# VH-VL binders against S-adenosyl-L-methionine-dependent tRNA 4-demethylwyosine synthase (TYW1), part 31

Target 1, 149 residues: S-adenosyl-L-methionine-dependent tRNA 4-demethylwyosine synthase (TYW1), of Arabidopsis thaliana (Mouse-ear cress) (q8rxn5r50to198)
Amino acid sequence: GKIFFISQTGTAKALAQRLHELCASNDIAFDIVDPHSYEPEDLPKETLVLFIASTWDGGKPPKNGEFLVNWLGESAEDFRVGSLLLSDCKFAVFGVGSRAYGESYNAVAKELSSRMIGLGGLEMIPVGEGDVDDGELDRAFQDWCDGVI
Short names: E, the ipSAE of ESMFold2; O, the ipSAE of ESMFold2 at other seeds; V2, 0.75 times the mean of E and O plus 0.25 times the DockQ between their complexes.

## First folded at step 19 (VH-VL; framework fv_nivolumab)

Design r15d (from r13f with heavy chain S52N; at its last look DockQ between E and O 0.57; V2 from the best seeds 0.00; counts 0 for: pae E 2.6 > 2)
Fold by ESMFold2, look of step 19:
Structure r15d (fold): chain C 149 residues (1-149), chain A 121 residues (1-121), chain B 107 residues (1-107)
Amino acid sequence: as target 1 above (149 residues)
Amino acid sequence: QVQLVESGGGVVQPGRSLRLDCKASGFTFSRYWMHWVRQAPGKGLEWVALINYDGSYKYYADSVKGRFTISRDNSKNTLFLQMNSLRAEDTAVYYCAKRSPYKWFSGFDYWGQGTLVTVSS
Amino acid sequence: EIVLTQSPATLSLSPGERATLSCRASQSVSDYLAWYQQKPGQAPRLLIYDASNRATGIPARFSGSGSGTDFTLTISSLEPEDFAVYYCQQYDNTPLTFGQGTKVEIK
């Protein structure tokens, strides 16, 4: 399986490392992946993918995840893309956001989930919605982790 | 058991509007890109518009761009075509069409029965 | 926009004869070409996709060939139900386009 972190300030990366440790303690092996160095065309080959994704600057993904997120969006605009492209892939998404951004709250995580589902992926649990500003991020993350495992 | 049923056609004067509906059944509608194709009486087929699986992307033939809007409601398994500023040359049977279920687009494997739109004075 | 030109416009043949229908594209469409059959008052029916693959339930007498700009639909031995209009359609790029049709009619 793969854990992708999409992180600007390191919060999503730290949560991805925590998820990786939790999975390892339960004998579940994952590779933690910086999407900057990942080839998006390999995503249809993945069978289990977890995203920890920040929403940044105007509802946009952090730079390290921009290419992967844009690739998913562009696949939605390629009429030749099949509806079963990701049919062998289970996934889950946890968002790291702030309600101070209003309508952009966790926009990247919501977009990732929508695109993965529309390309045939099987969503394991609902999108986790973390808020860095409400003091409850760790509890929201732990609840989401419990659902993934 | 795949079925596509168009409705909403009729006779209208130039400059008026109509909305076409296409009710889908027998497949997971929300996973499929959908299309409208039309055929003027006695003429060939003309592709009109497409919409992706969640409605976030749409593309139109130049002949209808700015006047027609394709949309969908996945909770109701329904595809729509809002046709504004209708012209005589929009007179046609309108078909909704489902792309094939393969990883890549490989033609339209299912079509509706069509609904006739007549635009005349 | 990719223009598809079909020839002939009308093909007059008898049952049992071989029909050969041509479709030429204004630029390469690779193998991204489909053929449809349409009978009066009916929606088109997919016959061939990706230039040469028969759609589900299509009889073996229908075959497609070609790549790039030149494509052929062949009906090896016409049955009475095969007298109809045939369209080619490209899906290499938007806008998707159809040929103008070839009518296959009883001589």
Scores: ipSAE 0.315, ipTM 0.690, lowest interface PAE 2.6, mean pLDDT 89
Fold by ESMFold2 at other seeds, look of step 19:
Structure r15d (fold): chain C 149 residues (1-149), chain A 121 residues (1-121), chain B 107 residues (1-107)
Amino acid sequence: as target 1 above (149 residues)
Amino acid sequence: QVQLVESGGGVVQPGRSLRLDCKASGFTFSRYWMHWVRQAPGKGLEWVALINYDGSYKYYADSVKGRFTISRDNSKNTLFLQMNSLRAEDTAVYYCAKRSPYKWFSGFDYWGQGTLVTVSS
Amino acid sequence: EIVLTQSPATLSLSPGERATLSCRASQSVSDYLAWYQQKPGQAPRLLIYDASNRATGIPARFSGSGSGTDFTLTISSLEPEDFAVYYCQQYDNTPLTFGQGTKVEIK
């Protein structure tokens, strides 16, 4: 399986490392992947993918994930790709956001989920919604992790 | 068993409207982009329109753009074609078509039996 | 729009003969090309996809070749059930387009 972190300030990366440790302690092997160095055309080969994604100013993805997020959006509107590209792929998404963003709250995580579903992916659990401003981010993340495992 | 069944064809005067239905079964309809293809009597095949899995994206042949509307109801496994301002050249058998289940589009593996629309001269 | 031109318009052949059908695209479609068979009163049936791959259940006597602009469907030894109209279709870009058809008829 693969854990992708999409991170501006390092919070999503740190959570991805925590998830990796939790999986390893349960004998579940994952690779942590920086999507900047990942070829999106390999995504159809993946069978299990976890995203930890933060939302940057204006509801936009952090730079390290921009290419992957854009590729997913373009693919979801391409009739030749359609809704079967990721039909062998299970996934889950946890968002790192702030309610101060208003309607952009966890926008990147919500877009990732929408695009993965549109390409045929099987969402394991609902999008996890972390809020860095309410002091309960760790609890929300742990609850999401429990649902994934 | 995959099955596509068109209905709603008939004889109509120019300028009038018809709606075609395509009832789908035997596959997860909500995962598939769907298409309409037509064939005038004694003629070849003409692609008409496509719609993505949730109806948020649609594309039309120039010959029908502005007059025809493709839509779907995933809760009822049904594809629709609303045909307005019908013309004699719209006379054809209309097929609904399903793409192959491969990860990339690889042609249409299932077609309905077709429904005949005749626009009187 | 990508125009597909099929030749010949009609092939008159006997069972056991080899049929060679051509499809030429007005611009490259890479290998995004399918072939269909259609009998009177029936919907088309997918034979070949991605220029050269046989669809499930299609007999080995059907083969496709070519890429870019020039494509060929070959039926190595015609059976009585092979007398039908054959269409090529491109899916490189919208609008999706079909060739005008080649009728393979019994002599």
Scores: ipSAE 0.438, ipTM 0.777, lowest interface PAE 2.3, mean pLDDT 91
ESMFold2 (binder alone), look of step 19: mean pLDDT 93; pTM 0.943

Design r15e (from r13f with heavy chain S106H; at its last look DockQ between E and O 0.89; V2 from the best seeds 0.00; counts 0 for: pae O 2.9 > 2)
Fold by ESMFold2 at other seeds, look of step 19:
Structure r15e (fold): chain C 149 residues (1-149), chain A 121 residues (1-121), chain B 107 residues (1-107)
Amino acid sequence: as target 1 above (149 residues)
Amino acid sequence: QVQLVESGGGVVQPGRSLRLDCKASGFTFSRYWMHWVRQAPGKGLEWVALISYDGSYKYYADSVKGRFTISRDNSKNTLFLQMNSLRAEDTAVYYCAKRSPYKWFHGFDYWGQGTLVTVSS
Amino acid sequence: EIVLTQSPATLSLSPGERATLSCRASQSVSDYLAWYQQKPGQAPRLLIYDASNRATGIPARFSGSGSGTDFTLTISSLEPEDFAVYYCQQYDNTPLTFGQGTKVEIK
């Protein structure tokens, strides 16, 4: 399996490290991946992926995830790819956002989920929605982790 | 045991409307982009339209753009083609078509038997 | 849009003969080219995809070749059931387009 962190300030990366440790304590091995160095065309080979993704200003992905997120969007709208590309892939997404961004709240996580589903991915649980500004991020993350495990 | 069954064809005057249905079975319809292809009597095949698995993306041949609307209802495993402002040139057998089950598009592996639309003055 | 031109329009051949059908694209379609067979009153049947791969259940006497703009369907030895109309189809870009067909008929 792979855990992708899409992070600007390090919060999503730190949560990905916590998830990795939790999975390891349950004998579930994952690789933590910086998507900046990941070849998106390898994604159809994956059978289990987890995303921890923050939303940056204007609803944009942090730089390290921009290429992967754009690739997913382009692929999901290409009839030659369509909804079968990731049909062997299970996934889950946890978003790190802020309700101060209004309608852009966790936009990257929501887009990732939508694109993964559109390419045939099997969503394990609903998108986890973390809010850095309401003091409940850790609880939201823990609830999401419990659902993944 | 994939099956695609078109219905709704008939004889209509120019300027009128018809809706075609395509009922699907034997595969997970909600995972597949679907297509309409038509064939005028004695003529070749012409691609008409496509729709994404959830209906959020649609594309039309120039010959039907603005007059035809493709849609789907995944809860009923049904693909639709709403045909407005029909012209004599729209006279054809209309097929719904399913892409192959590979991860990449490799042509249409299943077709319905078609429904005839005749537009006659 | 990408125009596919098939030649000849009609092939008149006897069973056991070799049939060679051509499809030419107005611009490169790489290898995103399929071939279909259609008999009267029936829907098309997929024969070849990606220019040269036989679809499931297609007999070995059918083969496809070519890339870019020039493509060929070959039937090495015609059987009685092979007398039909054959269409090429590109899926490199929308709109998807078909050739106008080659009729293979009994001489």
Scores: ipSAE 0.387, ipTM 0.769, lowest interface PAE 2.9, mean pLDDT 91
Fold by ESMFold2, look of step 19:
Structure r15e (fold): chain C 149 residues (1-149), chain A 121 residues (1-121), chain B 107 residues (1-107)
Amino acid sequence: as target 1 above (149 residues)
Amino acid sequence: QVQLVESGGGVVQPGRSLRLDCKASGFTFSRYWMHWVRQAPGKGLEWVALISYDGSYKYYADSVKGRFTISRDNSKNTLFLQMNSLRAEDTAVYYCAKRSPYKWFHGFDYWGQGTLVTVSS
Amino acid sequence: EIVLTQSPATLSLSPGERATLSCRASQSVSDYLAWYQQKPGQAPRLLIYDASNRATGIPARFSGSGSGTDFTLTISSLEPEDFAVYYCQQYDNTPLTFGQGTKVEIK
């Protein structure tokens, strides 16, 4: 399996490291992946993918995830890629956001989920919605982790 | 078993409208981008239109753009082609076609048996 | 728009003979080329995808080759059920296009 972190300031990366440790303690092997160095054309080969993604300025992805997020969006509009590309892939997404952004709250995580579904991926659980400003981020993340495992 | 059944063909006058239906079964219709392909009597195949799995993206051949509308109802496993301002050159057997089940588009593996549209005075 | 030109227009052959059908694209389509068979009164049937891969259930006597602009469908030993019209189709780009067909008829 792969755990992708899409992070500007390190919060999503730290949560991805926590998830990796939790998976390892349950004998579930994952690689933590920085999407900046990941080839998106390899994604159809994946069978289990977990995303921890923050939303940055204007509802946009942090730079390290920008290429992967854009690739997913472009692929969803291409008839040759289609809705079967990720049919063998299970996934889950946890978002790191702030309700102070209003309608941009966890926009990247929601976009990732929508694109993965549109490409045929099987969503394991609903998008996890973390809020860095409400004091409940850690609890939301733990609940999401419990649902994934 | 995959089945695609077209209906709604018939004889119409130029300038009139007609709607074609394609009822699908034997596969998860809502996961598949769908296509219409037509064949004029005694002629070759001509691709007409495509629609994404959820209907959010549509593309048309230039010969029908602005006159034809592709749509779908996933709750009824049905693909539609609304044909307006019909012309004599639209006379053809119309097929609905399903892409192959591979991760990438590798051709149309199932076709309906077609429905004949004849546009004549 | 990518134009596919098939040749010959008609092949007149007997059962047991080898059929060789050509498809030429107006620009490279890489390997994104399919072949279909169509019998009178029937819908097309997918034979070959990605230039050389047989579709599910297609007999081994059908093979495809080529890439880029020049493609070939070969039927190694014609059976009575193989007399039909054959179309190539590209899916490198929209609009999707078909060749005009090659009719394989009994001599």
Scores: ipSAE 0.395, ipTM 0.771, lowest interface PAE 2.8, mean pLDDT 91
ESMFold2 (binder alone), look of step 19: mean pLDDT 93; pTM 0.947

Design r15f (from r13f with heavy chain K98R; at its last look DockQ between E and O 0.86; V2 from the best seeds 0.00; counts 0 for: pae E 3.5 > 2)
Fold by ESMFold2 at other seeds, look of step 19:
Structure r15f (fold): chain C 149 residues (1-149), chain A 121 residues (1-121), chain B 107 residues (1-107)
Amino acid sequence: as target 1 above (149 residues)
Amino acid sequence: QVQLVESGGGVVQPGRSLRLDCKASGFTFSRYWMHWVRQAPGKGLEWVALISYDGSYKYYADSVKGRFTISRDNSKNTLFLQMNSLRAEDTAVYYCARRSPYKWFSGFDYWGQGTLVTVSS
Amino acid sequence: EIVLTQSPATLSLSPGERATLSCRASQSVSDYLAWYQQKPGQAPRLLIYDASNRATGIPARFSGSGSGTDFTLTISSLEPEDFAVYYCQQYDNTPLTFGQGTKVEIK
């Protein structure tokens, strides 16, 4: 499996590292992946993908995930791809956001889930919604991790 | 198992409107991009329009752009073609068609029986 | 848009003979080409996809070949049920387009 972190300030990356450790302690092997160095056209080969994604200014993805997120969007609107490209892929998404951003709250995580579903992916659990400003991020993340495991 | 059933064809005068329905069954309709293809009597096949699985993306042949609207209602497993400003050249059997079930689009593996639209005065 | 030109327009043959149908694209479509069979009063039936792969349930006497601009459908030994019209279709780009058809008829 692969754990992708999409991170500006390192919070999502740190959570991805925690998830990786939790999976390893349960004998579940994952690779932690910086999407900047990942070729999106390899995504159809994946069978299990976990995303930890933060939302940046204006609802946009951090730079390290921008290409992957854009690729997913373009693919979801391409008739040659359709809704079966990722039909062998299970996934889950945890968002790192802030309710102070209003409508942009966890926009990247929600977009990722929508695009993965549109390409045929099987969502394991609902999008996890973390809020960096309410003091509950760690608990929200742990609850989401428990659901993934 | 997979079935596509068109309805709504008939005889109409030029300039009038008609709506075609395509009822789908035997597969998860909401996961499939859908298409309309038509065939004028004694002629070959002409692709008309496509719609994405959720209706967010649509594309039309130039011959119908601005006059026809493709749409879908996933809660009713139904594909639609609204045909406005009909012309004699629109006379054809209209088929709804499903993309093949492979990871990449590889043709149309299921077609409806077709419904005849005749545009004449 | 991409124009597909089929030849011949009509192919008159007897059962047991080999049929060779051609489809030429106005520009490269890579392998994104399908072949369909259509009998009178029926919807088309998918035979070949991605230039050379037989669709589910299609007999081995049907084969496709070619890439880029030149494609061939071969029926190695015609059966009575094979007399029909055959269409090629490209899906490299929108608008999706079909060839004008080749009618295979009993001589």
Scores: ipSAE 0.366, ipTM 0.768, lowest interface PAE 3.2, mean pLDDT 90
Fold by ESMFold2, look of step 19:
Structure r15f (fold): chain C 149 residues (1-149), chain A 121 residues (1-121), chain B 107 residues (1-107)
Amino acid sequence: as target 1 above (149 residues)
Amino acid sequence: QVQLVESGGGVVQPGRSLRLDCKASGFTFSRYWMHWVRQAPGKGLEWVALISYDGSYKYYADSVKGRFTISRDNSKNTLFLQMNSLRAEDTAVYYCARRSPYKWFSGFDYWGQGTLVTVSS
Amino acid sequence: EIVLTQSPATLSLSPGERATLSCRASQSVSDYLAWYQQKPGQAPRLLIYDASNRATGIPARFSGSGSGTDFTLTISSLEPEDFAVYYCQQYDNTPLTFGQGTKVEIK
């Protein structure tokens, strides 16, 4: 399995490290992946992926995840790409955002979920919605982790 | 068990509008890109339009751009074609067609039986 | 727009004979080429996808070959049910396009 972090300020990366540690303590092996160095064409080979993604600047993904997120969007809009491309891939997404951004609240996480589903991915649980401003981020994250495991 | 059933065809005068429906069953409609293809009497096949699985992306043949609108309602398993400003050359049997189920598009593996649209004075 | 030109327009043959149908594209479509069969009053039926792969349930007498711009559908020994119109279709780029058809008719 793979845990992708899409992070500008390090919060999503730190959460990914916590998830990795939790999985390891339950004898569940995952690789933590910086999507900057990941080749998106390998996604159809993955059977289990977890995303922890922050939303930045106008609803845009942080730079380390920009290529992967854009690739997913372009693939979902390409008539030649099948609705079954990712049919063997189970996934879950946790978003790190702020309700202060209104319509852009966790936009990247919502986009990832929508695109993965559209390409045939099997969503394990609803998108986890973390809010850095409401003091409940750690509880939201832990609840999401419990649902994944 | 895949089934596509078109309806809404008929005779209309030039300049009028008509809406075609395509009811899908036997597969998960919301996972498939859908297309309209038409065939004028005694003529070959002409691709008309496509729509993505969630309706966010649409593309049209030049002959119908600006006059036809493709849409879908995934909660009703129904594909639509709204045809405005109809012309005599739009006279055809209209088929809905399912994108093949492979990870790469490989043609249309299922077609409806078609519905006839006749545009005449 | 990618134009597909089919030849011949009509192919008059008897059952048991070999049919060879040609489809030529105005630019390369790689192997993104399908073949369909259509009988009067019926919707088209997918025969071949990706230039050479038979669709599910299509008998082995149908075979496709070619890549790039030149494609062939071969019916090794015609059966009575094979007399129909055949269309090629490219899906390399939008707009999607069909050839004008080859009618295979009984001599």
Scores: ipSAE 0.333, ipTM 0.738, lowest interface PAE 3.5, mean pLDDT 90
ESMFold2 (binder alone), look of step 19: mean pLDDT 93; pTM 0.946

## First folded at step 20 (VH-VL; framework fv_nivolumab)

Design r16a (from r13f with heavy chain W104Y; at its last look DockQ between E and O 0.94; V2 from the best seeds 0.00; counts 0 for: pae E 2.2 > 2)
Fold by ESMFold2 at other seeds, look of step 20:
Structure r16a (fold): chain C 149 residues (1-149), chain A 121 residues (1-121), chain B 107 residues (1-107)
Amino acid sequence: as target 1 above (149 residues)
Amino acid sequence: QVQLVESGGGVVQPGRSLRLDCKASGFTFSRYWMHWVRQAPGKGLEWVALISYDGSYKYYADSVKGRFTISRDNSKNTLFLQMNSLRAEDTAVYYCAKRSPYKYFSGFDYWGQGTLVTVSS
Amino acid sequence: EIVLTQSPATLSLSPGERATLSCRASQSVSDYLAWYQQKPGQAPRLLIYDASNRATGIPARFSGSGSGTDFTLTISSLEPEDFAVYYCQQYDNTPLTFGQGTKVEIK
C-alpha cells in the first residue's frame, strides 16, 4: 500500500508518519510517499492508497501535492480515462484543515475523495475531517485510523 | 447482459426538433461516459457527441455543435440527444454506444440497435 | 480534427484468401485506434482495440498492427461471414473520428 502526505507546514506529514508506525506495529506494510516525487500515471497500478491531506489558503493543495491533485481533476474530465481507471484501488482520505476556512474546510481532502470515487476508486471509510484549531485533531485522526485498520 | 435501446426517431421537416432516448441495462450506467454515433443511409459512421458519467462534461462534433444537446438521467439509466434545427444531412440511424470496460477507453463494445431519423420536406 | 483514410475502398476476394486493410491518420494517434466490422442492418462490432488487441470473442484470424499514423487490419483466411464493411476509429482526441470504410466483398 501507499500513504501520501500533502502538507504545507508538516502537520499532515507527521500524521502520515504516525499512521505508518501504527500500520507497522500491526504488521501492515505501507510506503510513505511525497506526491511531489510520485508519477501520477502509476496510480492505476495501486490497490491500496491512503491520503493525509491539508488544505492551504483559498482551499488549495500544498505545493507538494498540487500536481497529483490537478492530475486527478484533469483525469476525471478526460473521456479516455472515464470512471474505470482506479477500479482496482481501495482508498481512504483524512483531511487536516481548519473550520476557520468556512466552506474551504478540508476542501483538498473532499476533492481527493470526490476525484478518486469519480475515477472508480472504492472508498473504504468516509473522509476523516481533522481541525487544527480545536482540541480534537488527534482523536479524529485516531478514530479514522481505527476505521482504516 | 448489456442492452442499449434507442427510441424517438421518425420523420420530421427541416428546422424542426426531435429528442432521442437510449435506455441502458446490464451495467452500472452511472459509471460510464456515453456516446452517440450516427450513420447516414449508405454512408459511414460519424461520431456525434459524448457526455461524462455525471453529465458535467459534454463534447460535440462540429457538424452538430450549437444544434444538438446530449444529456443523461442516471436515476433512470437513460441517455438523451436533443436535436434542434434539424437539416437534411442529419438524416441517419442514431446509435448510442458504450465504451469497453478496460481502464482506458478502448473502443465501443456495445451499441444499440439504432433509431432512424429522417429529415425531409 | 484527425482524418482517417482507409484503403482500398473495396477489396474483392474469395473465401480462404488473406485480406489486408489499411488506415492512415492525418496525425499521430499513438496506439489509440480501433477496428469495427459492420454487416447490413446491424450495429458495428468491435474487433481490435489499441491497434493490436483482439476484443473478447473475436477469432484469431483477425489481427491489427501499426502505431502512430499507419495501421493495418489483417484477416488471415477469409470466412464467408467476414464479407462486410470495416471501419477504423481513433480515440486520441475529440472529436472522435472514423475512417470512411473498406468493403470486403466476394470476388
Scores: ipSAE 0.489, ipTM 0.793, lowest interface PAE 2.1, mean pLDDT 91
Fold by ESMFold2, look of step 20:
Structure r16a (fold): chain C 149 residues (1-149), chain A 121 residues (1-121), chain B 107 residues (1-107)
Amino acid sequence: as target 1 above (149 residues)
Amino acid sequence: QVQLVESGGGVVQPGRSLRLDCKASGFTFSRYWMHWVRQAPGKGLEWVALISYDGSYKYYADSVKGRFTISRDNSKNTLFLQMNSLRAEDTAVYYCAKRSPYKYFSGFDYWGQGTLVTVSS
Amino acid sequence: EIVLTQSPATLSLSPGERATLSCRASQSVSDYLAWYQQKPGQAPRLLIYDASNRATGIPARFSGSGSGTDFTLTISSLEPEDFAVYYCQQYDNTPLTFGQGTKVEIK
């Protein structure tokens, strides 16, 4: 499996590292992946993908995930790829956001989930919604991890 | 087994409207982009329209754009074609078609039996 | 719009003969080309996808070749059930388009 972090300030990266350690302690092998260096055309080969994604500046993805997020959006609108491209792929998404962004709260995580579903991915659990400002981020992350494992 | 069953064809005067239905079974309809293709009597095949798996994206041939609307109801496994302002050149057998199950679009592996629409004065 | 031109319009052949059908595109469609067989009163049947791949259940006597603008369907030894109309179809871009058809008829 692969764990992708999409991170501006390092929070999503740190959570991805925590998830990786939890999986390893349960004998579940994952690679942590910075999407900046990942070729999106390889995504159809994946059978299990986990995203830890933050939302930044106007609802936009951090730069390290921008190419992958844009590729997913473009692919979901392409009649040749449609809803079958990722039909062998299970996934889950945890969002790192702030309610201070209003309507953009966890927009990147929500877009990732929508696009993965649109390409045929099987969502394991609902999008996890973390808020960096409410003191409950770790609890929300723990709950999401329990659902994934 | 995959089945596509069109209905709603008939004889209608120019300028009138008609709605075609295509009921699907034997596959997960909500995962597939769907298409309409037509064939005028004695002539070749003409692609008409497509709709994405969730209905959010639609494309039309120029010959029908602005007059035809493709839609779907995934809860009923049904594809629709609303045909308004019908013209004599719309006379054809109308097929609904399912893309092949490969990860990339690779042709239509299942077609309905077709329903005949005749537009005449 | 990408125009597909099939040739010949009609092939008159006997069972056991080799049929060669041509499809030429007005611009490159890479390998995004399918072939269909259609008999009167029936829907088309997918034969070949991505220019050269045989669809599930299609007999080995059917083969496709070509890329870019020039494509060929070959039926190595015609069987009685192969006398039909054959269409090529591109899916490189919308609108999806079909060739006008080649009728393979018994001589």
Scores: ipSAE 0.486, ipTM 0.799, lowest interface PAE 2.1, mean pLDDT 91
ESMFold2 (binder alone), look of step 20: mean pLDDT 93; pTM 0.939
ESMFold2, look of step 21: ipSAE 0.469; ipTM 0.787
ESMFold2 (binder alone), look of step 21: mean pLDDT 93; pTM 0.938
ESMFold2 at other seeds, look of step 21: ipSAE 0.462; ipTM 0.801

